# VHH binders against RNA ligase 1 (RLIG1): the designs that were tried, part 31

Target 1, 325 residues: RNA ligase 1 (RLIG1), of Homo sapiens (Human) (q8n999)
Amino acid sequence: MKRLGSVQRKMPCVFVTEVKEEPSSKREHQPFKVLATETVSHKALDADIYSAIPTEKVDGTCCYVTTYKDQPYLWARLDRKPNKQAEKRFKNFLHSKENPKEFFWNVEEDFKPAPECWIPAKETEQINGNPVPDENGHIPGWVPVEKNNKQYCWHSSVVNYEFEIALVLKHHPDDSGLLEISAVPLSDLLEQTLELIGTNINGNPYGLGSKKHPLHLLIPHGAFQIRNLPSLKHNDLVSWFEDCKEGKIEGIVWHCSDGCLIKVHRHHLGLCWPIPDTYMNSRPVIINMNLNKCDSAFDIKCLFNHFLKIDNQKFVRLKDIIFDV
Key: E = the ipSAE of ESMFold2; O = the ipSAE of OpenDDE; V2 = 0.75 times the mean of E and O plus 0.25 times the DockQ between their complexes.

## First folded at step 16 (VHH; framework vhh_8cml_1)

Design a02 (from z03 with D62R R65Y; at its last look DockQ between E and O 0.80; V2 from the best seeds 0.00; counts 0 for: pae E 3.7 > 2)
Fold by OpenDDE, look of step 16:
Structure a02 (fold): chain B 325 residues (1-325), chain A 123 residues (1-123)
Amino acid sequence: as target 1 above (325 residues)
Amino acid sequence: EVQLVESGGGLVQPGGSLRLSCAASGFTFDDYTMGWFRQAPGQEREFVALISWDSGDTDYSRSAYGRFTISRDNAKNTVYLQMNSLKPEDTGVYFCAAKLHSEWYTPSKYDYWGQGTQVTVSS
């Protein structure tokens, strides 16, 4: 199977979007909503959206696996944002109906210095070797997730750099109706982007773990292909999201032949997220750690150890996975 | 001619069990998601369970979850609904439905329907 595209930059909506002056349900204190029109965007058409592979948009935080310190490493998403003054300037420019591409950025003055070890996302526009802000005024990038970093403790919980493995959720290779949680070599994930989900990520829309027993997992982007997507019509998509089993997801990501990624979110269509019964929780899950040689090597309190204790068990739903202390 | 024929309904006491069957004919059974719906008197038809056409994935209403099990036998062109721990609120006419190549919770999306079988849960 051809490796599907990585999520390095922000994905455009499949429909032309408009801003409505209504409070956002997605972001706290955002006074506007971005809603899709019924018109398919030119960008989507140019990318041959109708031939693209539709996949489930997973609601988490984006991660990247690439080499750091001569070993595979997990990287967390960290976008550089303009300071308050620059942001204000940019907003004013946008309101003037001028082309955002004509906005002049002084990256040195408009942005805080990049953290140590920060790297720009792939395909980030650069001028003279320096990354420049995207259409939203952000410079997308990554930072390495170090062991025991408090800021990225949930990221750290799903990787073990000693054994170079990560906890991954995907379809069972032999049964498309079965989900599998497994320990995967980080080397197998090199140059891939993944979505981190779990108890403490984006309000835990998939109901993983508990506050007392947090549970997080990585999902490779594109891991869940949509089998029965309706026509690319606004009303058909709305109906699909509302009434179809497979439509019980946050959104859709299309992987286009040219590598372009295009998305539609429930919020773009005026639908609510999260929802109580996600498609992800409608399938059984099997635990397959395959770490027989590592049984005594994990900290008792680490996530890997918990999964080892329930290795080879099958659950009716993902949210049914409970770790006994 | 397309036919869906439900059977297995009846009177049962609370806490009891029933197994419903739906025999299908007149269409390519393997290509259809099969679903169970129910309708109580004066109520709208509501989703109970479905089993997908290809993956065999199942889904249930909140009420049915943990108590009911849907299964299918493609060799017999039959879909089943095992109902355990039945409650009075489970009373109604249970309908078998078929949908081509997709899984839906909405009755209007299904292509074919049975005549229904009466399930009555009463002490």
Scores: ipSAE 0.038, ipTM 0.494, lowest interface PAE 2.5, mean pLDDT 90
Fold by ESMFold2, look of step 16:
Structure a02 (fold): chain B 325 residues (1-325), chain A 123 residues (1-123)
Amino acid sequence: as target 1 above (325 residues)
Amino acid sequence: EVQLVESGGGLVQPGGSLRLSCAASGFTFDDYTMGWFRQAPGQEREFVALISWDSGDTDYSRSAYGRFTISRDNAKNTVYLQMNSLKPEDTGVYFCAAKLHSEWYTPSKYDYWGQGTQVTVSS
């Protein structure tokens, strides 16, 4: 059983894609780029894409909430990748499509060691006690966000394990045009995946906070449903991404009735990302922490304390949030 | 038949103010995003402001932000544009437009258009 918006596996594109030999439109210096064709993919058709719920694809880093040391914990995405020798062997196999041979992994020898606390993503196939790599040769998984771990300090900033709460951004329950930031019990997020966004995540595409006052938030996957998506014709989507207010997003994730997640990214359509004024960062937001005002209960410099000081305030745009410091 | 009728245009000096109105009929006003666009002689229509159908959220072009305010009165089927601190660059014909459910910046996406009202700001 899984909840709406669970991102445990890689998501295929809604369109059939092609690899072209030219500079990537992504910020990575890759020699190839992947572009969507006009053809809806076999995977999308099998999942009944036309009946799916379209949602905003949020540009951040994937997180998961599940138990660790007998309490709800935030987990960060950490995919295991093949070592250089195994990656070379896999790529040679993909290039040599002379016959329908199947590639075999030796997970113990082909993959770099994972941290002791690492767990594989849910629903990952297993063979002889080893998780099966996906079509790209990766093994998706998670590591717990431990206190004082500098590698995950920004993940840590959005949770407090003593009070078992997380900082979450979603729609206000009574007004779909208004965003709400609140402290949510971690137990309410159990078995959900979320996106971490903010000042120190992926180049801060939403323009949140500053170097002096970093601002980070968790967004449950699927939280922002698209109201009026155009048809799945390629040029209709391009126009929508370019010229519709709701289309000022990184991409779309469709939640299909069979549990499949199908995506499209602006870069697949030849469009630029990031853009300065996104749909999310331009929306009004209210701070509703739903906590007692006990400033002495939180570290004076922590993000929860900063949000408590601006509790019940509205901002015209999410990117306009400033702390009372 | 659908009609959008603009009013409130005129001649003003730089730094002055105008309030434009657009009265709508022939469609369910509450289901439509309302927008204002302007067109200077020899130029294409350009986005000025919009107000959402379902939440009343607004958005503005960069030139309008901070100086213009869009609002709507669903009881009167009317959308307004309060224009303050007017500049000669604001001179043009101002059109109201309606789009079912979506918030678009592109004129060609709008379903209905008014005849326009002239705004002239003398340098």
Scores: ipSAE 0.328, ipTM 0.754, lowest interface PAE 3.7, mean pLDDT 86
ESMFold2 (binder alone), look of step 16: mean pLDDT 88; pTM 0.893

Design a03 (from z03 with S55Y R65Y; at its last look DockQ between E and O 0.01; V2 from the best seeds 0.00; counts 0 for: pae O 17.1 > 2, off the site)
Fold by OpenDDE, look of step 16:
Structure a03 (fold): chain B 325 residues (1-325), chain A 123 residues (1-123)
Amino acid sequence: as target 1 above (325 residues)
Amino acid sequence: EVQLVESGGGLVQPGGSLRLSCAASGFTFDDYTMGWFRQAPGQEREFVALISWDYGDTDYSDSAYGRFTISRDNAKNTVYLQMNSLKPEDTGVYFCAAKLHSEWYTPSKYDYWGQGTQVTVSS
């Protein structure tokens, strides 16, 4: 199977979007929302969107696996953002009615220094070897997830660098109707982007674990292909999201032949997210750790150890997975 | 009587620095956003910088950004504009302005104005 594209940069919407001066349901304290029109964007058309592979957009935080310190590492998304002054300046520019000239960034002054070990996302625009902000004023990038980093404790919970493995959710290789949670070698994930989901990620739209027993998983981007996508029409998509079982997802990501990724969210179509019954929770899940069961191999409280205890068990729903401590 | 009195202007070479001061009197200084504006010959008065009345938030024009710094001393009822890396284009009369309980980039919104101080950047 041809590996689908990685999510390195922000994806454009498949439709032309408009900014509405209404409170956003997606972002707290955002006084506007972005809504899709009925017009397919030229960018999408140019990318041959109609031949693209549609996949489920998973609601989590984006991760990246690449080499660090001579071994595969999990990287967390960390976009550099302008400082308060620069942000304000940029916002004023965007809202300026006076035909403003081009906005110029001074990255050194407008942005805090990049953290140690920060790397820019692939395909980030660069001037003179320096990454430049995107249309939103952000410089997309990654930071390595260290084992004891409190800031990325949920990221670190899904990887074990000693054994070089990660906890991944995907379709069972022999049954497309069955989900599988497995320990996957990090080396197999090299140069892929994944979505981290779980109890403490984005309000836990998939109902994983509990506050007392948090559960997190990585999902490779493109892992869940959509089988029955409707026509690329605004109303058809709305109906699909509302009425189709497979449509009970956050959004769609199209993987285009040229490598471009195009997206549409429920929010773009004026639909709510999260929803109580996600498509992800409509399928059974089997645990397949494929690890030698050694109690001494993992910390007793670690997520890997919990999954080992329920290895080879099948659950009706993902949210039914409960760890007994 | 409300007064805003600017000082610190003068002739400076390109790349030089000036520090403008504006001494305020006759009103409750702490309740006012203070701003600096400038006007070049034959041009309209334009926004340079402001500092908010409440939290001391600052904002700058694109031209001033990174080069100029606005600050205030409420104990002295004074607002300052540190201008570094001055350019010939920065030449003009610089005005101090005050706005009650709000922040604006538009000159017409400000309540009080100084007489201005001349800044000339020339080789």
Scores: ipSAE 0.000, ipTM 0.250, lowest interface PAE 17.1, mean pLDDT 91
Fold by ESMFold2, look of step 16:
Structure a03 (fold): chain B 325 residues (1-325), chain A 123 residues (1-123)
Amino acid sequence: as target 1 above (325 residues)
Amino acid sequence: EVQLVESGGGLVQPGGSLRLSCAASGFTFDDYTMGWFRQAPGQEREFVALISWDYGDTDYSDSAYGRFTISRDNAKNTVYLQMNSLKPEDTGVYFCAAKLHSEWYTPSKYDYWGQGTQVTVSS
């Protein structure tokens, strides 16, 4: 199957958006909402959105697989942000008078030093050897997920570098209605971006695992193609998100033929997220680790060992997975 | 000509059971999501259960979950609703509905409807 686009940078919305003040506010400094208008954005039209492949936008944290120290590694998203002084300078520029001078970033002075192992996201424009900050003043990039690094303990729980494998959730190859959790070679994931989800990620919107037995999984971006998307009319999308089973998702990512990624969130349409019964967490799932169940090479508390104990079991819903411990 | 014909309704005491059937004709049954909806007098139709065209996946309203079971027999072009532990609030006309290729909870999205069968739960 042709490889879908990777999530290296911020994705624009399919609709033109506008800031709207909330109608009721009980608190000082209540945040404004960014809502989609009914107009398809120029960026979406330029990318030929009507020919794009729509996929589920998975609510987690972005990861990347590429080499580190001559072997495949999982990398966590770490965007470089301006220091306090540069942030103030950028904010003042955004509020400038009509016809202000162009804003100029000095990346060496304006940004906190990145960790030594940090790399910029692919396709990042560079000027004078420095990555160009995006429209929000951030520089997207990656850091390697080192074994035993406490900051990335949940990222590291879904990989094993000795065996070069990762825990991945996809459709079952023979049954598109069935999800499959398996150990996948990291080499098969090279140069792909994935979403990490689970117990300790983004408030656990999919209801996976528990504090006693955390459960985390990697989902390749674009893995869940939408089969029955309505037209790009605002009302049709709202109805689909609210009342179609397949629409019980956080949002949509369109994968355009030129590699551009275009999105919409429920929140852009004034809809609530998270919701208790999502499309993903209500789907049946089978565990196919493709490893020997009696292999004692894994730590007794690692996710790979827990999944081996329930290998070949099928659960009615993804959120129903219970480890045998 | 498309037809959906419900049967199996009736009067039942609280805690009792009924099995509804819906025989379908005039379309390719395997391509359709089948649903059950119910309506009390003066109320809108409300979702009860659905069974997907695609591999027979099921979903239920909060009130039906754990008590009702939807199933389908593609060889007989028939969808069923087994209703257990019936309560007076389950009283209403139960409708069978069909939707091509997608799973909707909204009655207005369904393509074809049966005439309905009355279910009355009272002591």
Scores: ipSAE 0.236, ipTM 0.705, lowest interface PAE 5.0, mean pLDDT 86
ESMFold2 (binder alone), look of step 16: mean pLDDT 88; pTM 0.890

Design a04 (from z03 with S55R R65Y; at its last look DockQ between E and O 0.72; V2 from the best seeds 0.00; counts 0 for: pae E 3.8 > 2)
Fold by OpenDDE, look of step 16:
Structure a04 (fold): chain B 325 residues (1-325), chain A 123 residues (1-123)
Amino acid sequence: as target 1 above (325 residues)
Amino acid sequence: EVQLVESGGGLVQPGGSLRLSCAASGFTFDDYTMGWFRQAPGQEREFVALISWDRGDTDYSDSAYGRFTISRDNAKNTVYLQMNSLKPEDTGVYFCAAKLHSEWYTPSKYDYWGQGTQVTVSS
């Protein structure tokens, strides 16, 4: 299967969006909502959205796999943000009638120094080899996830650098109706972006694990193609999200032929997220660790070990996976 | 003529079991997602279970989950609902429905409906 596009930058909405002065349900303390209009954006049209491949937008935190220290490594998303003064300056500029392109950033003064080993996201605009902020004033980037890093403990839980493997959720290769959790070589994930989901990610919309037994998984972006998407009409999409089994997802990501990614989120359409029953939880899941005899080398408390104990088991729903201690 | 004919309903005690059947005719059964809905007196018709047309994927309402099993036999153009551990709140008229090439939870999206079969759970 041809790899679909990686998520390195923020994706635009398929519809023209408007800012409404209503409290956001997505983010606490945000006094505005971004809502889609009924008009398809020119960007989407230019990208030939109607021929694009629609996929499920998975609600998690974005990860990236690329080489670090001569081995495949998991990277966590870390965007550089302007300091308070610079942010205020930028906001004031945006509210002015001036062209946003005329705003000048002093990255050295406006931003904290990049953390050690921080790398900019692909396709980030650069001036003289230095990444510059996007239209939101952020510099998207990545940091390597080190073993036992407390800040990224959930990221660390899904990778094993000794065996160079990661825990991945995707469709079973021989049965599109079946989900599979497997240990995948990190080398197979090189230059891919994935979504980390689980107990302690974004409120756990998929109901994975518990506080006592946290469970996290990586999902390659584009892993779940939508089979029966309605016409690209606002009302049809709303109906689809509300009432269709396959529509019980956070949103849609279109992979366009030119590599452009376009999205629509439930929130853009005024719909709620998370929801009690997700499409992801409506399909059976099989555990296939496919690990050779090296099974005894995992720490007893690690996620890999737990999955090994339930290897080859099939569950009705993803949320039914419970690790017995 | 399109027909969906439900059967298997009846009176059962709490904790009991029933198996509903729906025989379909007059359309290409294999192309349709089949669903079961129920309607209690004075209430709106609600989703119970569905089985997809292509993969045989199933889904259930929260109430039905773990107790009910939907299945289909394409050779017989029949969909089934095995109902175990029945409760008084499961009482109602159960309807079979068919939807072309998609899976929906909303009754209004379904193309064809049966006349329904009465299920009564009472001590």
Scores: ipSAE 0.327, ipTM 0.704, lowest interface PAE 1.1, mean pLDDT 92
Fold by ESMFold2, look of step 16:
Order: sequence, then structure tokens, then C-alpha cells
Structure a04 (fold): chain B 325 residues (1-325), chain A 123 residues (1-123)
Amino acid sequence: as target 1 above (325 residues)
Amino acid sequence: EVQLVESGGGLVQPGGSLRLSCAASGFTFDDYTMGWFRQAPGQEREFVALISWDRGDTDYSDSAYGRFTISRDNAKNTVYLQMNSLKPEDTGVYFCAAKLHSEWYTPSKYDYWGQGTQVTVSS
């Protein structure tokens, strides 16, 4: 009935959260934690969370596909943050308990200039041609992933702009119990957000690839729907994350009918992440590159070439993939 | 009305094989994840293997992986556990369990239980 939402802005938690200091007898500073209370948040209730489609929250970095230089391009998330003076002014305003929407931002003075090719996240409000910061004072947005940009080298490893393809992990179309890695036309991904995962992303929670042969993949947001959702009671979710096979995931993203995205993370529930055997990395996978019309002359060291060498192979678990080099 | 009946237990020497069966009645078998659990004397029940209701996906404890195979026959309302390369540590009472629509490793989450069948591995 309604389309799955895209990740354009920060996602609120399904529960009301609070900040707690975590004790440390051996450290000078105590770490801080954000923990969920047992109360469902007003944002979740306003979005009609009980009718939402629950999906696996994938632990990676957010990407977006839209046009750049007359072709589909991968874009990396880059959020603009206020400078120190503007942050102090904003915090002082919040302490007075005035309406947060009444705070005046002067984006030219309060923020460093955006990178030349930066664009604001979709549906960002504008005032005098300037994007409006969110409730936390941040301006979400995107930068294009250029091939030679070392800052985004792992993002660029999963795309090839000459052939206009991306490396994507999804369910196999003919067997829902089997994962499939394939080269997907970038044009098929237009206006979608995806999660980049792999060897060099967030400490490699899925155990993919190796230092010598890194492995990275894109996962469309919402690709892995949860079929047997536990109730939204705190204790039921904790038990599900700890003791249910499908619960061996970082968290849940609910796709609400109005397009709102609501989340919960294991760490919000006081649970550990990463864990060694995740739901995703333990599932069988097949490699179907679908590149019969492509020139065979990929660079010898690129991921597309490595996957072509193991094309049509099936692995018992996603984490078992080994390149034939 | 709901009944799970295990069979196929017995005495076997180390390195031997045994096939357990669990016949189910009184519920819609196809809607249930089926699991095998075991209990050694003086110990708590522990997870051995499961097979999902929907996709037939299997999962195993570390001690069972590579040696045991769970399977199901929905036409006969029966779940099986093929146990190979048996060790004395596998000795215990083996229980069949059923859980509606989800896959759990903890015994307390399962809806229905059999009476158990004894497996003894010794010479």
C-alpha cells in the first residue's frame, strides 16, 4: 500500500530515551549511554508505529543514488554541523525552554561553507535560500562519490560509473531463504537510500572480506523485512534480540505509512553490538553478477573483478565468502 | 489434544549414529518451528537444533554443528534429528518442542514439549 521510506534525516527512537553515565573504575572519564525507557515515544505514536513495516537496521553508513554529471551517481551522507559560537547560542536558547522552531539560524555565519557539490537532504525546508537546521542544529545532506576521492574510496569500490552498476546484496528473487550478491544498474536505484557495509565500515560487524582483499556491499534500506515481530514491550524486545535467530541484528527500522522512519538499536536496550554471529552473516548466499554484456576488462584489483572470478558460486554463510585470487 | 512423541533413543557406543523422530498431533504442524533440546543429569535443558516453520532454515548449537542434521516431513507431521559421531557428552534426555511462527533458542519460549527420549553414549 504505501512505499517504504528513504533515509533522508536522523531517525527517532521508538522509545523515550535518557542519557546515563556508565561507571568506570579504571578510566578518568565515564562513558555516556543513551538508553531506552519502557515508554513508546510520542513520535512513534504519531506515526502509527503499530501499522508500520519493521525491517532490519543494517550497521553501516548511509548512501543515496541520484543524478550527477548527467548520470546516476552514488552519494555519501555528509551532515553540516554548527560552529562553536552557534552551538553555544543554540544551547542557551534551549535552556530558556523557548519554542525550538523560534530559534534563528544565520546559516552563512553559523555553519562552515558546504562543500561545492553538497546538496541538502530531500524535503529540507528553506529560508531565504538556506536549508533549515533540524531539531539538533544539523543540516543533513549528501556529497557525490567521485572515483578519485580518497575520503570515499570504500564507497567508490561498490560502483562502476563506466558500466553504471553497483554491488548490491538482497534476497534471491526465486528463493527467499537465499541471499544474492549482484551487479545492479545504478538507474534501478535512483532516488533510493542504501547502507554501505564491509571490511572498512564501522569495524566490520558482519566479518566480510579481509585486510588484503576488502569486501563491501550496498543494501537497499528496507530490503530485509522482519516477519515475526515481537510486541513493542521493552522486555519482549530484549528477549527477542538475545534469544531469537531473527533478532541477531543491530536494530529495527520501522517504515511508517506517512514515510516516517522510527528505530531501535541494541545499545538502546543495554545489549551488546557487534556480536559474532549475526542473522545476516550466517545466511547462505549466491553470487550472480549478470555481466554477460559487459567488457571483461575490469581492473584486476577491483571488487567487480573479484566477484566475477567467483560468479555463480554459493556459500553456506555470507561471512564465508573468499575471493579466488 | 496437543501431543509430541519422541522415539529412536537408546544406548550407543561413541562414534555411533542414532536417528530421533518426533511425531506431532493436535496443531497445524506447518505453522510451527520445531526444535530439539537435551538435558543431561543435573543440568538445565539446552538447545540442540531447530528447523523453521516458514523457509525450512536450520540452526544448530556449537556442539551439534557438523554432526547432527535436523529435518522435517510436513506430510507426516514429523521432525527428525540424525545424530552422527556421537560422544559421551551427548548423553541425556532429548526433547522435541514446537513454537508458533518464530525461531527461539531458549526453552521457555516454546509452546509444546514432548516427554523426551533417552540417549546414552557409552561402552
Scores: ipSAE 0.333, ipTM 0.755, lowest interface PAE 3.8, mean pLDDT 86
ESMFold2 (binder alone), look of step 16: mean pLDDT 88; pTM 0.890

Design a05 (from z03 with H101Y S102T; at its last look DockQ between E and O 0.90; V2 from the best seeds 0.00; counts 0 for: pae E 8.2 > 2)
Fold by OpenDDE, look of step 16:
Structure a05 (fold): chain B 325 residues (1-325), chain A 123 residues (1-123)
Amino acid sequence: as target 1 above (325 residues)
Amino acid sequence: EVQLVESGGGLVQPGGSLRLSCAASGFTFDDYTMGWFRQAPGQEREFVALISWDSGDTDYSDSARGRFTISRDNAKNTVYLQMNSLKPEDTGVYFCAAKLYTEWYTPSKYDYWGQGTQVTVSS
């Protein structure tokens, strides 16, 4: 399967969006909602959205696998944001109905210094070799996830740098109706972006693990192709999200032929997320660690060890996976 | 002519089991998601179970989950509903339905319907 596009930048909505002065259900203390109109955006049309490959938008945090210290590493998303003064300036500029592209950024003054080992996201605009903010005033980037980093402890839990493996959720290669959790070589994930999901990510919309026994997994972006998407009409999509089994997902990401990614999620359409019964939890899951060559015992409390104990087991639902103490 | 014919309904005691069958004809059965719905007296028709057209994926209502099993035999153009541990609240007319390619929980989305078979769970 042709590698689908990586998620390096923020994806635009497939529809023209409007801001409504209603409290956001997605973000605490956000006094506005971004809602889709019925009009398909020019950007989507230009990208040939009708020929694009639709995939499930997975609700997690974006990760990136690339080389660090001469080995494959997991990277966490870390966008640089303007300071309060610069943010205010930018907001005022946006409200003046002027073209946001004409806003002048002083990156040195408007942004905190980049953390050590921070790298800009691919295709980030640069002036004189320096990354510049996007249309939202953010500089997208990545930081490497070090072992035992407390800030990224959930990221760290799904990778083992000693064995250079990661815990991945995807479709079973021989059965499209079956999900598979497996230990995958990090080298196989190089230059891919993935979504980290789990107990402590975005409110755990997929019901993985528990507070006592947290469970996290990586999902390659584009891993779940939508088989039967309705026409790109607002009402049809709403119905699909509400009443179709496959529509019980956060949203859709279209992978366009030019590499552009376009999205729509439930909130754009005024629908609720999370939902109690996700499509991801409607399929059986098999554990396939394939770690026969790993003679060295994982730490007893590590996620890899827990999965190894339930290797080759099949579960009715993802949320049924419970680790015994 | 499109036909869906349900069978297997009847009177059963609580805790009992029934197996419903739906024989399909007049359309390309292999391309259709098949579903079971039920309607109690004075109630709206509600989703019970479905089986997808391609992967054979199944889904159930909360009430049916763990007790009912939907399956299909494409060679026989037949969909089945094994119902175990039946309860009085399972009483109603059970309908089989067919939908081209997609899996829906809403009755109005289905293309074809059977006439239904009566299931009565009573002591």
Scores: ipSAE 0.221, ipTM 0.642, lowest interface PAE 1.4, mean pLDDT 91
Fold by ESMFold2, look of step 16:
Structure a05 (fold): chain B 325 residues (1-325), chain A 123 residues (1-123)
Amino acid sequence: as target 1 above (325 residues)
Amino acid sequence: EVQLVESGGGLVQPGGSLRLSCAASGFTFDDYTMGWFRQAPGQEREFVALISWDSGDTDYSDSARGRFTISRDNAKNTVYLQMNSLKPEDTGVYFCAAKLYTEWYTPSKYDYWGQGTQVTVSS
């Protein structure tokens, strides 16, 4: 079974973008806005975008499953950014008005030492054991999610390393119109990237859980393929996002045959996100935990226990899930 | 020639029920998303319900959710709208519409339309 592309690096936009000042009557200081033009980008054309598989861009935080301490582990995205001196040097280079010269990073001097146990994103070029920063000056990478690290408590809530399982949302295998939440072996997720969503992620655009009973889930990247995408004309995409049921999503990620990932976000098209009625919440969902052993082995307040108590229940919408406390 | 023919409308008391039918011909029904729209006197046509071409997805307007049920029978090339707990605000002409694959909420996006069937909810 072929996996769709992995989100190891930042994804370029399908369109050529430009920076515009956003008008504001509230304050003298005005923020900048990045908007898509009508022109398909060279990166998208080089990746053969018209043959790519379009998927829903899920609004969460990126995760990765790979080995740590000889077992499958969940990893959180942590991109290394240049220190202030190097950031200034890079921005001055980008805004040079004279024939720009080639810019080079000194990774040891320009970046703080990597956090303990940090690894670079896969397929990142390395020079003398140092990963090469991308075109934005960042070094994408990962840190392991340790269960006692409060910084990643929401990441850790969707995994159980003792049983080597994760909470995953995807299509039901027998019905593509039905969503399924299940406990999936971490070993089945090896080398896959996923999106963490839920109550405490990115302002909870999908309306999951509550402050008293937080609900978080992992979604494998590429899990929700788009069936009826319009042409890549700017106006057709805007109309589709605004008024098509399947278009009630944050954006689109194209999985290209060369492994390249290309995106578009609603905000690049001048559209709002979040929105009240998302496509993810327009479909029913069933809970199918498939955990027939050691039901009493989970902490009573952990997310796995909460889902076990509503196992085999079907809800009209993902946001309608309520735990039996 | 494509035809969509609605039936099942009529006069009903508040709280009553009606079942609308829309018989389709002249196109491959299985490939079309079907929608129901309504038009109250003096108002624009508005979305009521839709059902996808693969019968995997349905959706409803806020006023219809919980009271109306859309369904389709591909063997009969027919889409239905079961309307329960009817209110005077539901009064209007109900139109059946068809669109190849895509699930649009906006009437102007649909390719084919029926003539409409009158639904009147009044004491």
Scores: ipSAE 0.014, ipTM 0.584, lowest interface PAE 8.2, mean pLDDT 85
ESMFold2 (binder alone), look of step 16: mean pLDDT 86; pTM 0.869

